# VH-VL binders against Prolyl 3-hydroxylase 1 (P3H1), part 6

Target 1, 115 residues: Prolyl 3-hydroxylase 1 (P3H1), of Gallus gallus (Chicken) (q6jhu8r557to671)
Amino acid sequence: SHLVCRTAIDEKQEGRSDNSHEVHVDNCILNAEALVCVKEPPAYTFRDYSAILYLNGDFEGGAFYFTELDAKTQTAEVQPQCGRAVGFSSGSENPHGVKAVTKGQRCAIALWFTL
Below, E stands for the ipSAE of ESMFold2; O stands for the ipSAE of ESMFold2 at other seeds; V2 stands for 0.75 times the mean of E and O plus 0.25 times the DockQ between their complexes.

## First folded at step 1 (VH-VL)

Design S7 (framework fv_solitomab_arm2; at its last look DockQ between E and O 0.41; V2 from the best seeds 0.00; counts 0 for: pae O 10.3 > 2)
Fold by ESMFold2, look of step 2:
Formats: C-alpha cells, sequence, structure tokens
Structure S7 (fold): chain C 115 residues (1-115), chain A 123 residues (1-123), chain B 106 residues (1-106)
C-alpha cells in the first residue's frame, strides 16, 4: 500500500492542466491521441484491480475522475471523503486522474491487486 | 533504442533567456511525459517541471514558476524548455528525462536521461 | 517538500568491501529511487521503487528500506562503482532528491 498526500498549490486553469494526478491507466501506457492503451514495460502490467482509500476530508478540490481513452471526456467523478473508498479495474476501461487540491491537504492510500 | 539528445551548452548574461531542446527517438513520443531536472555545480538534482506531449499539459516547480516554460514539437519528437529572466543561481546543467510510468497517485522514476546542457549565467 | 538526507556524504572504501549508503526522508515515502552519476555524465536509473535493479545494474547492488529509512548496498565494491549515488522520492510533489553519497575507491 502507498500513502499519498497532495497539498494546495495555485490553481491556474487558463492554458494549463494543473491536476494533482494527470489522467492515466494503472496497467498500461495510455496514448490519448491514438485512443489506445498499450500493455508494455514500464507500465505495471500485472495489476488487475485498483483501490483508493481516502484518509481525510478537510480539503477542497482533489476530485477523483474517470475519462474515456481520450483523457478529456469525463465519465464519472468521486468526491473524496474521509473513509471513502474507490475500487476499479486497472485496465484501459478506467482512465482516471485527480483534480487539483485547492485548499488543504488530501491524503489517500493506494492499493493494487493481482488475481 | 531510446535516446534523448539535448542541444549544446549556453553562456548567457543575467536577465536573458535560454531555450534548450531535447530530441527524443526510439519510442512513441506522445505516450510518455518529459521531465526537466537541473543540477547546479557541486550541488544535487532539482526537479523543475514536466510536460505531457499528448495534449500539452505542464507542471512546474515553484522555484521556477513564472519564468519556466516547457513546450513540444510532436512532428520532430522534440521537447523544449525556456527559462527567462536568468540569474546567476540558474547556472546549472539541465537534463531532460523520460517518465517511466505515471501512477494513479505518484510520480515517476526517470528511465532515460538526456546528456545534459550546461547553462552558465555570467556577467 | 520532502527532504531526503543522504549519509555519509563521502564513502571511501577498498575493492571487495561492503558499501551501505543511507537515505532518510523527512516524511514516510512509498517510492524511493536511486540514480548513479559519474563525473561529467547524466544520472542513470539504478534502483527504482526501493528494491528493483534497472537493466544492466550488477547483482551486487541491492536496495532496501521502507517508511523514512532506505539504503543502497554494494555487497562487494568494484572499481567501476566509483560514482555519486542520489536517492529520489516520487511519493509527493515536488519530486525531490537527496544530496548524494560519493563513493570513492581507495
Amino acid sequence: as target 1 above (115 residues)
Amino acid sequence: DVQLVQSGAEVKKPGASVKVSCKASGYTFTSYYMHWVRQAPGQGLEWIGYINPSGGSTNYADSVKGRFTITTDKSTSTAYMELSSLRSEDTATYYCARGSYYDILTGYPFDYWGQGTTVTVSS
Amino acid sequence: DIVLTQSPATLSLSPGERATLSCRASQSVSYMNWYQQKPGKAPKRWIYDASNRATGVPARFSGSGSGTDYSLTINSLEAEDAATYYCQQRSNWPLTFGGGTKVEIK
């Protein structure tokens, strides 16, 4: 498991993508322009399922979101909350990212599973 | 083979700008982030920013924010950094480095590095 | 920012000796990388994610540790191992590096 914390930095939306985590896929290399995700090193190709457990909720921003393979079309969003968990398959069906934390500090534990 | 080849050394006066290129080959340029790391003489390494060539999103270290710009030219598989309003403390070797995989929560080990470009800021 | 403190700053040993390079983080981290840098050259990825050797790294190198304490071990030092080794965390932004340990051969 991995503890990850992100702290608020200036939010600059004009001309920039200031995500806490840019859109990616956990077990393949996403090429959003080509709309493919290629399972090859250095990607962690052995991951089958991913989970995130949020450790606090005293922050603003930091939403977890899913996209299409284009890394732009948002398909779902999960607002972090203390004790909330998000589970999803690690493959190309679930490109995802984390929006900027605009106030405070967001902390989570990441978990990956191989079945 | 993956290669990152950087432009040559630069000598600049305070207040000038510098632009450094990093030509990538041996892989799909738009599938990997490009990072920039600098190293002042006799000092350690400092991460200063990245660009995702797929869409052009960037992130910059606070130490250089407002003076530092990363761009790409996808047709030539080349990343560029530009640092403006140069100061003597910007004297360093600047490296481009390819991100090896972007995790859901964390950054990236740098699996390939350019040879470095020495930028000297001297009055 | 997560501060990485490497010790010793310089490690001077004879061939065949065991070298242990320490990297201590100011906060718990999950991912520690190590880079080897020889004079006048770019860094090379050496150990990634605490314990994985990069391609071409000799088996005498190993990485270990967790939380705030990490180490890089060379089990039988060879002349070609003379270099500066940097640890690097990628658990939090900004990415940060240790100050380096210079390994010298007596």
Scores: ipSAE 0.248, ipTM 0.753, lowest interface PAE 4.7, mean pLDDT 85
Fold by ESMFold2 at other seeds, look of step 2:
Structure S7 (fold): chain C 115 residues (1-115), chain A 123 residues (1-123), chain B 106 residues (1-106)
Amino acid sequence: as target 1 above (115 residues)
Amino acid sequence: DVQLVQSGAEVKKPGASVKVSCKASGYTFTSYYMHWVRQAPGQGLEWIGYINPSGGSTNYADSVKGRFTITTDKSTSTAYMELSSLRSEDTATYYCARGSYYDILTGYPFDYWGQGTTVTVSS
Amino acid sequence: DIVLTQSPATLSLSPGERATLSCRASQSVSYMNWYQQKPGKAPKRWIYDASNRATGVPARFSGSGSGTDYSLTINSLEAEDAATYYCQQRSNWPLTFGGGTKVEIK
């Protein structure tokens, strides 16, 4: 489990990503070009399920989203909200990312489970 | 075996540009972020940017804002940094470093480093 | 930016002594990494995510801490441990390093 907070940046840098977290998979190394996700170190291959618990909602941006293995085709989006939890399997079926926080500070707890 | 091999030392005048290569081997190049970290002589480490080779997204430190560009060539598994409008304070050893662990809430720690490329900017 | 303050700047101890290297963050962080760097060489990942030893790191090294206070402990110093150790946070952008603690063996 991890507590993570991200704060909006006052000035944008040219060429900076708009994502707080780039699209990835929690228990394998995603190769979006080849459309595969390989379970190998240093990935945390023992994770079976993931969850996020949002601790606040007084920020803007920071949306959580799922994609296909191509890391481009968005399949779902979850707007963070105080007390909202998102649970998903840690494997290649759930590539995901987090958009940039545009105002305020987002705080969440990440949890991983092994079955 | 994971290996990052950088191009050789460079000597440049103020106002010039420098391009440094970092050739990766022993892993799937597009599955890991590539970071650049510099170290001025006798000083500590400064993160200056990254690229995600699969998506092409980049992020740059304020210290090099507007002057720094990171690119990749997937066919050769090579990352490049280019720093323009060089100043004497850009004199440093520049390291490429592979990010490890992709996590929804974390940054990318550096598990493998290149040998470093010394860039000297002198009048 | 998150500022990491390492202390002491230099630690000079005899073989067999216990060394404790401190890293304090300007705000709470969840992940602290440590790197070992010997003169003329690239840094090596030493401790990751506060307490995990990288492959090949001797058991005498341990990392601990949470929030704003982190430490690297060397339980019984050996001559090969002479190096500069840097902490690095990965919780917020930009990624930042501490100023380093140079460990010298008497």
Scores: ipSAE 0.012, ipTM 0.641, lowest interface PAE 8.6, mean pLDDT 82
Fold by ESMFold2-Fast, scan of step 1:
Structure S7 (fold): chain C 115 residues (1-115), chain A 123 residues (1-123), chain B 106 residues (1-106)
Amino acid sequence: as target 1 above (115 residues)
Amino acid sequence: DVQLVQSGAEVKKPGASVKVSCKASGYTFTSYYMHWVRQAPGQGLEWIGYINPSGGSTNYADSVKGRFTITTDKSTSTAYMELSSLRSEDTATYYCARGSYYDILTGYPFDYWGQGTTVTVSS
Amino acid sequence: DIVLTQSPATLSLSPGERATLSCRASQSVSYMNWYQQKPGKAPKRWIYDASNRATGVPARFSGSGSGTDYSLTINSLEAEDAATYYCQQRSNWPLTFGGGTKVEIK
């Protein structure tokens, strides 16, 4: 598990205008051009289930979203809300990213589970 | 088998520009950030910038901003750094290094490094 | 910017001795990595995320720490361990390295 806090200032300093976190898969390396996800280091291939818990909701942007393997075709978006949890399988069926925080600070806890 | 292979040593005069290449192989080029790190003779490591080859986004250290550009050629899996208005303090070995596959702040180290390109700025 | 202070600057020990290298951050960090660099060569990833050994790193190496205080330990020094070791934080932008600790074998 990991506590992640991102601010609008951090996004600007890192050159992140569109995404706070680029689209990825939690247990494999996504090759969006080839539409495959390869289980190899540095990915944590043993992860089976992922969860994100929002600790606050008083910020703008920072939405969690899912895509197809192309990392472009958005399939779902979760609006941040204090106390909201998003659970999903860690594998190639759930490529996901986080949109840039445009105002304030987003804090969330990321958790991973092994079957 | 991941490899980063850099271009050869350069000797430049003050005020000139230098362009160094880093050819990647053995992995999907657009899945990883490419960073540049320099090291002056006998000194420590200094991060100077990155590029995300997928989107083309870049970021540069304050020490080189305004003189430094990182680009990529996806068709050849090659990253380039270009440093202009060279000064004696730019004399260093320049390394390309592979970063995290989806984020610059994930805890994963720079896991593969190029062999380094020595740039000497001398009159 | 997060400043990383490594100590000592140089550590001269005999084979078989225990070496402990310190890396202190000017503010709390979540991710600390270590690199080994031998003279004339590129750095190599050594320890990542505080305590994980990179592939090929001998078991005599261990990393530990949290918050502002991190360390790299070599339980029983070997001749091949002579190198400069750099810590690096990736918790905050910009990415920063420590000044390095040079490990010498006498």
Scores: ipSAE 0.132, ipTM 0.737, lowest interface PAE 5.4, mean pLDDT 86
ESMFold2 (binder alone), look of step 2: mean pLDDT 90; pTM 0.912
ESMFold2, look of step 5: ipSAE 0.012; ipTM 0.637
ESMFold2 (binder alone), look of step 5: mean pLDDT 89; pTM 0.912
ESMFold2 at other seeds, look of step 5: ipSAE 0.005; ipTM 0.609

Design S8 (framework fv_solitomab_arm2)
Fold by ESMFold2-Fast, scan of step 1:
Structure S8 (fold): chain C 115 residues (1-115), chain A 119 residues (1-119), chain B 106 residues (1-106)
Amino acid sequence: as target 1 above (115 residues)
Amino acid sequence: DVQLVQSGAEVKKPGASVKVSCKASGYTFTSYYMHWVRQAPGQGLEWIGYINPSGGSTNYADSVKGRFTITTDKSTSTAYMELSSLRSEDTATYYCARELWSGYYFDYWGQGTTVTVSS
Amino acid sequence: DIVLTQSPATLSLSPGERATLSCRASQSVTYMNWYQQKPGKAPKRWIYDASNRATGVPARFSGSGSGTDYSLTINSLEAEDAATYYCQQYDNWPLTFGGGTKVEIK
């Protein structure tokens, strides 16, 4: 596991709505145009399960979301809340990203497991 | 295969600005963060910033904040770092380094660009 | 900022000897990496996530540690191992490196 903090100032550039973390898959390299995810370095191909735990809730934005392999079609969204955890399989079933943090700082712990 | 090729050495006067390029090839440019790390002569490595080429998000170390700008040109798969108001302590070799967003380590590095600031 | 302290600064040993390089963090770290840098060259990926060898890294290298104490061990030094080794944490922004340990072969 590791602690990740994202700040609003670093995510705002003249009205841009850039994600805090672009859509990816935790154990392979996603090619959204080809709709494939390739298990090769530098991806951690041995990851089987992922989880994140939110450490604070005094920020705005920063929602965690899932997509189809196209990295565009959103399938689910989780609003941040102190103490909330999100668990999911690390593979191509769960492409995910984090929306822009628009105010404050978002901190979370990321965890990965292997079987 | 993966290559990061940086522009050539620069010699600048104090107060000038410098712009260094890092041209990427052999992979999808927008799938990886691009970091910049510098190393003063005979000293260790210092992380100075990154850019996410997909969305343009940047983050900078406090030591260079306000003088340091990272940009990209997706059409040429090139990352740039620009450092303004150069001081003698900015004399260093500057490296670009690639990181997969979920990889959490730098897997490929550019060859380095030496920037010398002298009067 | 997380401060990483590497020791010793320089380690001079003969081929076949065992080298242990230390990296201590100012606070608990869960994600530690190591990079090898030879004179005049860019750093090269070496160990990631404390103990995983990067592709091409010889089996004589091993990484270990948790919390604030991490180490890189070379079980039997070869001449090609002469380099400076840097630890790096990926827990918090800004990313930080240790000051490096220079391994010299006599």
Scores: ipSAE 0.012, ipTM 0.684, lowest interface PAE 8.4, mean pLDDT 83

Design S9 (framework fv_solitomab_arm2)
Fold by ESMFold2-Fast, scan of step 1:
Structure S9 (fold): chain C 115 residues (1-115), chain A 121 residues (1-121), chain B 106 residues (1-106)
Amino acid sequence: as target 1 above (115 residues)
Amino acid sequence: DVQLVQSGAEVKKPGASVKVSCKASGYTFTSYYMHWVRQAPGQGLEWIGYINPSGGSTNYADSVKGRFTITTDKSTSTAYMELSSLRSEDTATYYCARDKLRYFDWSFDYWGQGTTVTVSS
Amino acid sequence: DIVLTQSPATLSLSPGERATLSCRASQSVSYMNWYQQKPGKAPKRWIYDASNRATGVPARFSGSGSGTDYSLTINSLEAEDAATYYCQQYSSSPLTFGGGTKVEIK
């Protein structure tokens, strides 16, 4: 498991207004131009399932979202809420990113499972 | 022309409850947090909580938690604070203050005029 | 909780003098604001994010600092500057204010 905390101050320092975490796939290297995802290092290729659990809800922004392989066409968005979990397969069917935190601090636990 | 207009002064007995209003105008009410800050006579400023009018989420300082509630009426662009089981140490001027949700401006840019709450026996 | 210590508690100066107000945090903060409050009035946003003057704040005011040490400077004090100045951190909940520095004109 991995505890991930991100603040609006972190976003400000990095000049991020739209995304806290760029669109990626958890178990392969996404090439959005070619619309392929290649299982090679440094990706953790043996991840099969992913989950994110929000630990708080007293922040603004920080929404988790899914896209097509082009990393641009949004297919779904999950609004942050304390105790809300998002589960999904780690492969190329679920490219995802995190929108910028615009106020406060977002803390979540990231979990990955292998078969 | 942004304005935050608060309700008038209150005098209460220990153990009573007080409800103070803060009516907002001149902006989109649901795009800004509303904070409450109090100041005891001759003392400094103490943050006591906030509400996000869009979703209704709140956060309260430990000093008032369990006795303090912030609510909104979006139809009238009004925020309310209610403090119960009043004690003499709750005697203070209570201010509402606006706080922008976005654009890395985390400060209280407009304040209400204040509401004096006196708790006396 | 982050504790903010302001010094001096009271600063008594003549018009034209330079005033420097200190705000020290008990732990590192990345976002510090200053508010001006005159007797019987609500506080007014004065400096935000350490060094940015709010609209309408005279150029003689400047803010600086980082980490645990912040300051507000008035280069040439005017009678209208008599007020209490509060620092406030916006780095973590609960949000906290310093105890204030009262600036008096002799």
Scores: ipSAE 0.005, ipTM 0.580, lowest interface PAE 14.5, mean pLDDT 85

## First folded at step 2 (VH-VL; from S5 with light chain D49K; framework fv_solitomab_arm2)

Design S5a (at its last look DockQ between E and O 0.10; V2 from the best seeds 0.00; counts 0 for: pae O 14.0 > 2, placed apart)
Fold by ESMFold2 at other seeds, look of step 2:
Structure S5a (fold): chain C 115 residues (1-115), chain A 121 residues (1-121), chain B 106 residues (1-106)
Amino acid sequence: as target 1 above (115 residues)
Amino acid sequence: DVQLVQSGAEVKKPGASVKVSCKASGYTFTDYYMHWVRQAPGQGLEWIGYINPSGGSTNYADSVKGRFTITTDKSTSTAYMELSSLRSEDTATYYCARVPRGYSYGAFDIWGQGTTVTVSS
Amino acid sequence: DIVLTQSPATLSLSPGERATLSCRASQSVSYMNWYQQKPGKAPKRWIYKASNRATGVPARFSGSGSGTDYSLTINSLEAEDAATYYCQQYNSYPLTFGGGTKVEIK
């Protein structure tokens, strides 16, 4: 498991659109230019399933989202809420990222499972 | 367009300090680590450190550790290096170069034009 | 520290010939990058992650290798390819470069 917290630099940053976490895949190295995901070091290739548990919801921004392999085309977005969990397979089918936190602090627990 | 523009050449005596600027333009300054790489005359490239401008964390090569400081000014999108207690072996061209934050291949995609620092009596 | 050993130090070939530049690492690496540097100029990103050409790099350049052995190949040398080429690893700090291979066109 991994506790992760991200905070807006100031109390509030108007118009911020950069990501709090770059789009990636949990068990391979995503090459969005070549549309491939390669299982090689330093990737954690043993991860089979991933989960994120949000510990709070009193922040703005910080949306969790999925993309195509291009790391640009958004396919789904999860609204963060306290106690909400998101589970997904760790492979190349689920590239994902976290948008910038624009107000407050986002905290979540990341969990990885090996089968 | 993306560019890194460095301050001009410096001539220093042993024991002095030097401060070199690297002004970024054409991109979001905090999306990239800023690295410094030096090249002694006729020699290869030596990595000497980086700063993450999105929080100020730094990492320095042992060859300059304790004498080398990297800072940034976000309002002007400028990184600075300062090297103190200069020695003749610090004579080199100093380059700033950027690397994307997050998952990347660790390649320096844009380099400054270089700043020659000469340390002589 | 990961030591990168480039060979040969100097490679002098005629236009149209094939050049092969070697970079050997003291331990296995996954992220090998290459730079081209002409005299008096800053290095330019040339090849990243062993085999990907940077924007604007001609197709006659190719990178290959894995583990400890990497190479940069220039198929059919052109005059503009005269430069020093450096390899660089990104597996651990300190980041390190090879000593360079100077490519000269006869």
Scores: ipSAE 0.000, ipTM 0.555, lowest interface PAE 14.0, mean pLDDT 84
Fold by ESMFold2, look of step 2:
Structure S5a (fold): chain C 115 residues (1-115), chain A 121 residues (1-121), chain B 106 residues (1-106)
Amino acid sequence: as target 1 above (115 residues)
Amino acid sequence: DVQLVQSGAEVKKPGASVKVSCKASGYTFTDYYMHWVRQAPGQGLEWIGYINPSGGSTNYADSVKGRFTITTDKSTSTAYMELSSLRSEDTATYYCARVPRGYSYGAFDIWGQGTTVTVSS
Amino acid sequence: DIVLTQSPATLSLSPGERATLSCRASQSVSYMNWYQQKPGKAPKRWIYKASNRATGVPARFSGSGSGTDYSLTINSLEAEDAATYYCQQYNSYPLTFGGGTKVEIK
């Protein structure tokens, strides 16, 4: 699991590592220019399923979205809400990113599962 | 069986157009990108473009840009290439080849048998 | 465009000898494939992701390399290995192939 908090103004340094604003795939390295996703180090290839649990909803922006492999064609968007969970397979079928947080602070727990 | 079957050889004059078909069978047509690669006689391989059958997006090599069009017919699982304003340097064997979506490694795993296009005055 | 330079252009060797085919990229790549093509036939996927043999490829074939330098090795050459071998990068479009190395059996 991983706790992620992002704020509209601040770069967080407190014990957190997060690159969820850029479109990526959880278990392979996405090359959007070439339209491929490759299971190679440093990718976490053992992840089979992913989930995100939102801890709050008192912010603006920060929408979670899915794309095609091109990392730009949006296929779905999930509005964050306190207690909402988003579950999805970790593979190349689910490239995803998070839009910028424009006000307040977005906090969520990321979870990964291996089958 | 998974296969790509291309239309037969073509002989054309400079300035004409050619349309080559590539019929897919044995797999879900829209789950794979369809690429075209050509090979001039006695020479190496040149990538010339692709289409994503799901949604129709395309990408073409500069060597054929403006003259090359890739289309699909999902109901028949067939991809087509059309090359217009043919030149003698377009003489080649044209292959269709698919690239798996997802964990593809960018490799052409299944190729058509090739279609020879000869451009002669 | 990423240029792939294969060398040598032709390898002429006897059965049982070790063949080494080189592919050098004009810039660093992470995604390299190899194809075997026999006369009159379409290419076949041979090695993918630099070092993985495609289904049906004999164990005497191995791929290696990283960055700009990649190799295909045939440990003990057999008559049926006579073919032209092409490398192909998938780091960026346009996808490009090397010029090929023709392997001939004496």
Scores: ipSAE 0.006, ipTM 0.634, lowest interface PAE 10.1, mean pLDDT 85
ESMFold2 (binder alone), look of step 2: mean pLDDT 93; pTM 0.948

## First folded at step 4 (VH-VL)

Design Ca1 (from C10 with heavy chain S107L; framework fv_ciduvectamig_arm2)
Fold by ESMFold2-Fast, scan of step 4:
Structure Ca1 (fold): chain C 115 residues (1-115), chain A 127 residues (1-127), chain B 110 residues (1-110)
Amino acid sequence: as target 1 above (115 residues)
Amino acid sequence: QVQLQQSGPRLVRPSQTLSLTCAISGDSVSSNSAAWSWIRQSPSRGLEWLGRTYYRSKWYNDYAVSVKSRITVNPDTSRNQFTLQLNSVTPEDTALYYCARDHYYGLGSYPYYFDYWGQGTLVTVSS
Amino acid sequence: QSALTQPASVSGSPGQSITISCTGTSSDVGGYNYVSWYQQHPDKAPKVLLYEVSNRPSGVSSRFSGSKSGNTASLTISGLQAEDQADYHCSSYTSSSTLVFGGGTKLTVL
């Protein structure tokens, strides 16, 4: 388990594209240009399932999102909510990132499971 | 609680082998969630990653192209340490050498950033 | 030479914001979201400031933020303070499963 807190950056910076967490895959090394994810060391290849648990909801931004392997084409988005959990397989089918926190502080617990 | 302590000669003659040791406490060199790197720093080249060793069911090494023909990074599980050997040194290998731990389990997709560093060893290559 | 390009120096005054760039290619910064930033004070080992482009380790001030666009990653320091005067280094994973650093940027707080 791992506790992760992210705080808002300058909210008046127009046009910024910074994410709180850039798009990645939890058990392989993603090359978005080549559209491949290499499941080999030094990646944590033993991860099978991932979960994120939100600990608070009094912030703005910080949405969890999924993409295609290009790390650009968004396929789904989960709005943060206190007590909400997001579960998914750790493999190349679920590239994901976290959008910038624009106000307040976002805290979540990240969990990884091995079968 | 993780500490990296470096030791080894600080003066090496051209054409000889540069050998440094990094002793680990607070973690295991065979931890499957860490990797162990050597990095050097010089005024002319800045920071330069040289290579790493790590255990994932078996031992692996990755080496920078610039030193690949001359470098070996070796773990020693019995002494909980790892070493750098750099063969055929020249004055251009004069640098401050660091050992470092690549980040551990739970923080990202793989160990690629350095969360703990040794104290550094200035190695001078001169005749 | 360094694989990643950083400006040699940058300067600012207390309270200002400054940005340091780190430019690579599609085989490192552009291809992967695995960029790290390190702060180094004189006669000290580097300390990690950011990893995976924008993540902060515990204990790192929220004044430090990171972003990436194409082949260029950026470190922004807001509310500049005297203790921020240091060298800043970027690093990236490469398509050869290696790590490369930028040339380093000396930040002077005037």
Scores: ipSAE 0.035, ipTM 0.684, lowest interface PAE 6.1, mean pLDDT 83

Design Ca11 (from C10 with heavy chain G106T S107L G108D; framework fv_ciduvectamig_arm2)
Fold by ESMFold2-Fast, scan of step 4:
Structure Ca11 (fold): chain C 115 residues (1-115), chain A 127 residues (1-127), chain B 110 residues (1-110)
Amino acid sequence: as target 1 above (115 residues)
Amino acid sequence: QVQLQQSGPRLVRPSQTLSLTCAISGDSVSSNSAAWSWIRQSPSRGLEWLGRTYYRSKWYNDYAVSVKSRITVNPDTSRNQFTLQLNSVTPEDTALYYCARDHYYTLDSYPYYFDYWGQGTLVTVSS
Amino acid sequence: QSALTQPASVSGSPGQSITISCTGTSSDVGGYNYVSWYQQHPDKAPKVLLYEVSNRPSGVSSRFSGSKSGNTASLTISGLQAEDQADYHCSSYTSSSTLVFGGGTKLTVL
């Protein structure tokens, strides 16, 4: 498990991705154009399940979202909330990213599980 | 805050083994969010990534095709360091050798960029 | 030869914008969004400027921006300053689970 904090960028830097995660899959290498995810190193291939636990909610932005394998078609979104956990399988069925934090600081604990 | 400190012989004869060590402070060599690489730089070939080691429930290694038959990158968790061993060196292996960390502590990222570098070690292969 | 193709040199004047290209194949630059850019001043280790095509680490100026189209990634430096004079290197992940670099580009300012 790891504690991770991400900070806001100002209005002139809105849309920068240095404080957000691009869409990816936790246990394979996603090729969004080919619609395939290859389970090989250096991906974290040992992961079966992933979870994120939010430690605060006094920030803006930073929403967790899921997509299809094209990394564009959003299928779900989870708003951060203090004490909220989001769990998901680490495989190609759950491509996901994190939107930019626009105000404040987002802190979360990342958890990974192996069957 | 993360620091990588290199050590090892700076002069190696052709056909011998080149051995360098990278000592890590501010992070763990077995961190599941990092990978540990060796990169060299020479006037003739520019920057070349040579290989890496990383822990993801077990140890993995990836090696560049050009050196794969001669290279070992090995972690040492008790000393918090990792090493480069390059066998059967030739004068073409003369280069500045760097150790580097592939990425910082982050959620769900892959180790594809180098955020911290060692000071570099010039290794000369002569005779 | 280097796996990724960069121009050997580029030049510009203070305040100008310049762009450096990095061209690979569908098995590296074209296949993945894992392109990084590094700045290297004489006698120094390279320093990361951009990762995952366009993301800036903390402390890197917004004058540095990145993009990718097909098999070509680009680094753009706006508002050129004298201290930008350096070598610039691109790198990419490959389908073989390896990393490759471009040949490097020398930027001259003035």
Scores: ipSAE 0.006, ipTM 0.588, lowest interface PAE 9.5, mean pLDDT 81

